# Ledger of designs, part 4: VHH binders against Pyridoxal reductase, chloroplastic (PLR1)

Target 1, 350 residues: Pyridoxal reductase, chloroplastic (PLR1), of Arabidopsis thaliana (Mouse-ear cress) (q56y42)
Amino acid sequence: CSNNTSNITTFKPLKLPLFWPWQKVKMGPLSVSPMGFGTWAWGNQLLWGYQTSMDDQLQQAFELALENGINLFDTADSYGTGRLNGQSERLLGKFIKESQGLKGKQNEVVVATKFAAYPWRLTSGQFVNACRASLDRLQIDQLGIGQLHWSTASYAPLQELVLWDGLVQMYEKGLVRAVGVSNYGPQQLVKIHDYLKTRGVPLCSAQVQFSLLSMGKEQLEIKSICDELGIRLISYSPLGLGMLTGKYSSSKLPTGPRSLLFRQILPGLEPLLLALSEIAKKRGKTMPQVAINWCICKGTVPIPGIKSVRHVEDNLGALGWKLTNDEQLQLEYAAKESPKSMIQNIFQTR

## First folded at step 4 (VHH; framework vhh_7z1x_3)

Design g01 (from c21 with G104D)
Fold by ESMFold2-Fast, scan of step 4:
Structure g01 (fold): chain B 350 residues (1-350), chain A 122 residues (1-122)
Amino acid sequence: as target 1 above (350 residues)
Amino acid sequence: QVQLVETGGGLVQPGGSLRLSCTASGFTFSNYAMNWVRQAPGKGLEWLSGISGSGGSTSYADSVKGRFTISRDNAKNTLYLQMNSLQPDDTAVYFCARDTYSYDFEDYFDYWGQGTQVTVSS
């Protein structure tokens, strides 16, 4: 059967609210929600003040996301500070296994994890074993996406080739449904795409810092390459570590190390924060919802962090509506007028 | 091949209720979000409601919110629309439609049923 819209002869093209919670976007062979969630805060005691007493609320937040059609959850084998290394994967695996909402449909969740390019991971076999270790912590048989967390091209180019071979083997062995990369710049993204394509492995995702605070020339070049090559861009830090929420000012900084970054950047964001506030008020939305919706409007899949039930509830309000082209331009112009932006990740390659 | 067949339309009095069904075949039903769309005489298409593949999330147009309920039975490959408190303005041909999975495309649905007529009249 083919598209049968011809049965509706008086039809004028229907324009729906884009970004419904259940509406899926293609990411290689995968079908994912237009917004996912990141688990960087899970087990992170330094930046996010993680405590094990938070686990019950994190589980409730995870269930709320599932109930509202979210099926993409991003983690990493390096997530968790000190002795809690790997804790993010362990918690995600526990929540998936115990989920009342899934009711035996645990395979409907797309788990994306990232494998660190540690200096001692010098063989493709070691990298495949990193994947097996993640599967063990997650208590699942197959990952949705296996990702290389950063490039070694600038300091250990021979190591990068064996890590790429590791990704090929993960895919060929059926340990991952798709492969991706994180913190890859335009040049390295093309190189790995071609390397994998020659070996019959499609590159499905490129995860980079992308937000109204991170939309410089390099981010735009990466997005252009992703569109050309059929790669989906996963946008991390879509709220700029909280700076785009409107909850902070010079007199009200967050606790912990983020306060140092906020002191440097937040004073220079007034034009952008005012534009976000105005559009949020006009739409009956929150500033975080507008900022996340902007990322989706650009064709990316943002992964804001799961920190609490309230944060997930708010972020879900980013779906079911769409910014107009004029609103998107207003935000982009305001961002360009703002004298400050986010600093590139230290692992970001060219 | 993909087929969607609507049933359950008919004549109903104002204030009455009606339940529409849409039977799907030719694809893995639970992998796709499904929608109900209507077209009143001489009017364009109006989206009414959508439901996720698992049935865990639903959404409604303001015109039907509180009166219509969308649901699905994935074991039977069937989508439902329970319509309560029907008004003459609800008179239309009702279609079920499958989501395309892409925000990059102009059209949001790739397959439609043939439609079923609902007439609300005294």
Scores: ipSAE 0.005, ipTM 0.226, lowest interface PAE 10.8, mean pLDDT 84

Design g07 (from c21 with S102G G104S)
Fold by ESMFold2-Fast, scan of step 4:
Structure g07 (fold): chain B 350 residues (1-350), chain A 122 residues (1-122)
Amino acid sequence: as target 1 above (350 residues)
Amino acid sequence: QVQLVETGGGLVQPGGSLRLSCTASGFTFSNYAMNWVRQAPGKGLEWLSGISGSGGSTSYADSVKGRFTISRDNAKNTLYLQMNSLQPDDTAVYFCARDTYGYSFEDYFDYWGQGTQVTVSS
């Protein structure tokens, strides 16, 4: 008695003309597209099966994003497995440098990188040198946003203050145009904001897990603080690592380590996946486009991952339209009725 | 201090079997999902199998499904990989890796063992 319904993310041709341009979003001193892209899959051999043979396709995907007005690209100095550590930054730098679409306007791309809070980064000078190393790999003279990748407050609070001083020095030396944080909870977000303010440095962005699978009390509290303090929330994993694409089911899991996560969570997502599917079909959109558009409607800047030309093409369809308040509520109620959601990562602070 | 130590690697002939063990210390083992990953000579890292903290759910890469079995003994803080019907292309360094409970890409494997060499040759 097996019911065979395959989760198909595609409907009839997805290429709909955009009649209205995207409104750029203010992020500190920066003007960014309402959606950016993350490069966490670049050089990641384990989770995403990265191979160097993919580099040409990734470059094409990057060019497609630029052609469609995307100017925000998020990376990190820790991205890339094993020998490929730093590979994401190296590839992004190569693509920016070689871009035919930019034609000498490489400085119009907003590069946001994240500096790991490694236990051996014990001086502000070492942290500034981490920024310089990222600039070297990216082959650029200045970052759009320099971010602290995670907080050390829960286990090394004295290191945290050193890392914060490092961010201040990066800004003062002109190595970054703006400063941000990642995986900071409500308490630590207020503390770093206040610290940076005493040093004359505005906190421009807070990057956290935020999606229809990650809209719990803490995410909403972080969003409220961001709105109050003039900080832009950058939403990572807006598609729940692929769970919100409609491509997967309990009988059709992805390959690799994500399959264990999907096996545990995906069976409990039926109400949310049904609501996403219904709205997508009604709108002539895909489920990923609806999920990303929801993040934008909440006032965040989502950064879905670049994995292929197809992924970029699909995600671009999240722009140029808005979910109604009723559609947003339908999705939020469906998410609340779903018995499963994503948990916070271990680097997420309070 | 978190430590993961792999044992059980070695030389085996094609069609043979090996059982790898990974002994964990420095954390509550039953709270974490565990994974096996390998790296063959001249190749990238390949995820093979994962097991939930309770042992109630498992997953396998297509390349090893039906041949390899992941298991754990939470009382002994030990993870196992039973490898059957070994082929020459199974030759690799095998790593034990801990999940972080996080859902960002970086959080998937926060601690790794040193690796144990498996060589399949006549």
Scores: ipSAE 0.000, ipTM 0.291, lowest interface PAE 14.7, mean pLDDT 84

Design g11 (from c21 with Y103W G104D)
Fold by ESMFold2-Fast, scan of step 4:
Structure g11 (fold): chain B 350 residues (1-350), chain A 122 residues (1-122)
Amino acid sequence: as target 1 above (350 residues)
Amino acid sequence: QVQLVETGGGLVQPGGSLRLSCTASGFTFSNYAMNWVRQAPGKGLEWLSGISGSGGSTSYADSVKGRFTISRDNAKNTLYLQMNSLQPDDTAVYFCARDTYSWDFEDYFDYWGQGTQVTVSS
């Protein structure tokens, strides 16, 4: 019956699973996907072997993320090595501008960039100009989130106040829709929140290392403060620099600087890796998908790195389902039972 | 431009052998560690074996240790997996994957082949 097809009534909608890609979460004035992507590898020649021939693959990965409801992309003005400094922002801007998937809705993408606290950025005007330079590289008129990449409180406290004034001016001038911070510890997070609040600027986000390997006292205090003050925690390194993938063991270590860290930590992660593997098998998921899903279950927005179409395909499998409370507890107890955990980022403050 | 092309899959009897090959192009093959990963029907990805860029170091999952041998020919840009004493549980799609490395970024396979089907059945 053809006429029956045109008269199909809408059925009562089924409840969407938690962490469906199109179920946005609130982040200050912004609505973002439950998981975003980081672009740290884009333009990184020295640590990852980036080549410009990879740009087509990265663009395909970006389009796949958009098609699957991802709208948060994190970058930084310091991303890109040597002469490719700023390349991550240039590539992201190019991909947004050229996107056929957006079809004129480029403003639906939430771009979060981070401004480095370089020792020569000594005036609020220089920091505002850093924001303008990022907008130029990204080819956009306004950022979703403008972030201070790290705190100078421990070594240049007077510089930090100048950088905070820069964030205030960016917001007041409409260059950013929201402001955030990265690598801020509990004490500094409260201080900047209060500083910005007295100037009519809400602190939208706090980006810190957060994963099953990063549940120390400071990380939990940061999460508690974020919940109390209405700040969204953006979790970077949700896979612990690769330690939670199940790819590495004491007999299979990565090459380069990470091998020293892995030699010290990885042998002490057996209980956690076993729990991740068991839950992954039970759910028909990968260990990275379980680890990312756990970050979302904690109310954070993880930003795993985007390097390839395959990376995006696998990471998208972290969405559309939710770990039970019992599974979350199993992972957390296994992490506590593990004799080792990740060290804090050296730029994270008190 | 980076491509990984796998060959050598097929139907084999229990106890049989297969040799998988993966031909790489679009990058300096000898600078990257390479891996074999499989996905059995209804299951997640299982890492099987890895080999360093020079071929000087290899590692194996316990499930395949002593039965599978990973090797590479950098002059031919080709990765191999010699599979002996195959069991029904070895039935899976087998993927060739290029290793990633970054101290401030998650470790993951950044390029994968299309996969080749291996079926172990009598």
Scores: ipSAE 0.000, ipTM 0.135, lowest interface PAE 17.0, mean pLDDT 83

Design g12 (from c21 with T100L G104N)
Fold by ESMFold2-Fast, scan of step 4:
Structure g12 (fold): chain B 350 residues (1-350), chain A 122 residues (1-122)
Amino acid sequence: as target 1 above (350 residues)
Amino acid sequence: QVQLVETGGGLVQPGGSLRLSCTASGFTFSNYAMNWVRQAPGKGLEWLSGISGSGGSTSYADSVKGRFTISRDNAKNTLYLQMNSLQPDDTAVYFCARDLYSYNFEDYFDYWGQGTQVTVSS
């Protein structure tokens, strides 16, 4: 927010945004849809049960998102388990290159990738090379957003300064249009913002766990700092790994490692799930659509995961309407009354 | 239910000072940017000042810059406008208004107070 003067001299009719995909929001120098999509599940065999036979469905889901005006897609160089490491970037790159809907307009897609703070990435040159490797896998010449995946401040503070210099060099070399961070807490957000400012690089985005299930003191503090510094908050896990969908109960848990987390947290979410269900029924919407719409109402850009065509179809219904302020308050109060919440990401800093 | 209630208006002589307050209820105050807008008799609305949800960023119209100071107390759900060096042209009804987004105080105002009258006269 850089405008310190206003030209408002007459009464103008007030029009509330309905979060249509064409009502783009600013994210540094970028213009992005009010909701993007994450690709964490692509190539993840352990947590999400990925199989290569799913690739055709994922491509159809990508095309559906694109056709409906979604232009922000988030990935990471660490996405993909075991031998499939980097598979998320490879699939996204393939889908962009092969897109019939984008024929000749591949640059209209904003690709946000995250570079892992691996312990062997000890030079700024290695970090710039990580960016080049991602560009190769994505088959693109420039990223929309280059992000540091997590901070090393708590265990390797000297490495972090090297990684920050790497982000600066990526920007200066034109490899990325903007830079951002992921899993940065309140203190580290201020520090990297100030560091980048001294180098002439604006901090565009902060990606953190943020949802009705993750709106504790720390999330609110991060949001406050983002607002103050002009940083856009990208909200990941806006559905709480699926807990806010209404599809799971103590008698119907998901398969895989998520079932352990769900068993611990889901029973304590009854007030929140009831409030989501009530508002969804009243509005003729689904619980995921309400939960995502809430994130947008808070001024964040949520990136729910692309898992199937059906999930994209449902999530797109989060756009084109707006929760009332009373509905937002009902959800927030219900979340505070729920005795359980999502556990803080282990990589998130202070 | 969202409510914004302005207080602190009144009659003041040129060169004087007034402090306006706006008490908010029915929403999480710290999540929203807040604004002060005025309307002088027979004139349109004039935006004066905005403040981010955290209070860390402020903005002012050139007509009031250096004379007015916007602030907020999120613990008390209250927005303030300290008005110094008041001039007869500052005579208007003053409204507090809530921004749709917590950091963008020039996009849209979704809720307004009832207004408080400020009269600057000798």
Scores: ipSAE 0.000, ipTM 0.107, lowest interface PAE 21.7, mean pLDDT 83

Design k06 (from d1 with F109M Y111V)
Fold by ESMFold2-Fast, scan of step 4:
Structure k06 (fold): chain B 350 residues (1-350), chain A 122 residues (1-122)
Amino acid sequence: as target 1 above (350 residues)
Amino acid sequence: QVQLVETGGGLVQPGGSLRLSCTASGFTFSNYAMNWVRQAPGKGLEWLSGISGSGGSTSYADSVKGRFTISRDNAKNTLYLQMNSLQPDDTAVYFCARDTYSWGFEDYMDVWGQGTQVTVSS
């Protein structure tokens, strides 16, 4: 033949950009990537096998995420096992400060940290000081999002009001750009939204366990409330602690305490794992990429954990494409047909 | 008052056996999964074994699988670790720890004992 005028209308069989600027998600005053990363594994010696020798690879993984447009990183003041308490925030702060990729644009990173509702945090001033301690460990002047890690409503309701006042003061003092909550159920989510509204503070995010393993009636009610009130749902454990990766079976369990959970749940996930595998193969994707993409398609911002460069490389493949509505339904019905799912986090309220 | 107390540590010869006990008080023991964790001198924490609240499910780290056996007696509020074929590398402080039943960003274990020293030497 001659003249191929169609050459330019078919973009190369190279993967499209991970996402376009208009695919960024609004979260109060913030503009965040459609997927973030969690740092729970950083400093966690028991559940995730953390060792300080991993720090160089974690830094490389962080830089890879930045290079690919990821700007949301979730941490907590409680992250780090035993003597490494606070280590996740310290490592994230170090990586941001030392980043060659940022080249003085450290403020482009949205840091979301969570403040634990410890029983000794009995005054709003103590809670504000918790925020200041996190800023010190992170070596930054302002957080993107300051979050209450869990509600005390079910066992210490008077403490919760104090913690809420602390969040208001963090916002009013300019220590955080936005305020969020974690592990809040439908009833408490509405209550804190209304309280913050009376104080002139918008509730910007609600972080809860949300995945193909955790989409029961209560999680769906939380999502509905978030959509109605203009709150962004941040979905944690989008891979079910690794159960949705396809790497594990009854003959190949993970090391550490997760092994007990996997023995109880994994055998009951066959329909869901089969559906994930089929869609992954059809799309030329991995099972984790499909599971994360499903969370994004639901309008949530998933925060899969960073443990290695390879994990970040794989998770980044969840971006730049979307499951069809039929594929989403196939996964949801397969999850419903699976006799097992993740147990709700014990700290999640009503 | 929630408390875990480990006993049964001590000096043992290589190839020997030892049985650790952990007595629980202040909570409904059968409602919680329990774990054994150790810390060798100058090293980090190493998870060894876990058992479900009913005792129906157990799991082990590769380093101790086939040598250590976890068990519990819910009527006595007691957790056990039977340690066989002990090696010098098993020298550590051994802790029992209560599982939170949390799946998420919290640390997996919320209540720890004070630890019991096990020393394996000739």
Scores: ipSAE 0.000, ipTM 0.380, lowest interface PAE 12.6, mean pLDDT 85

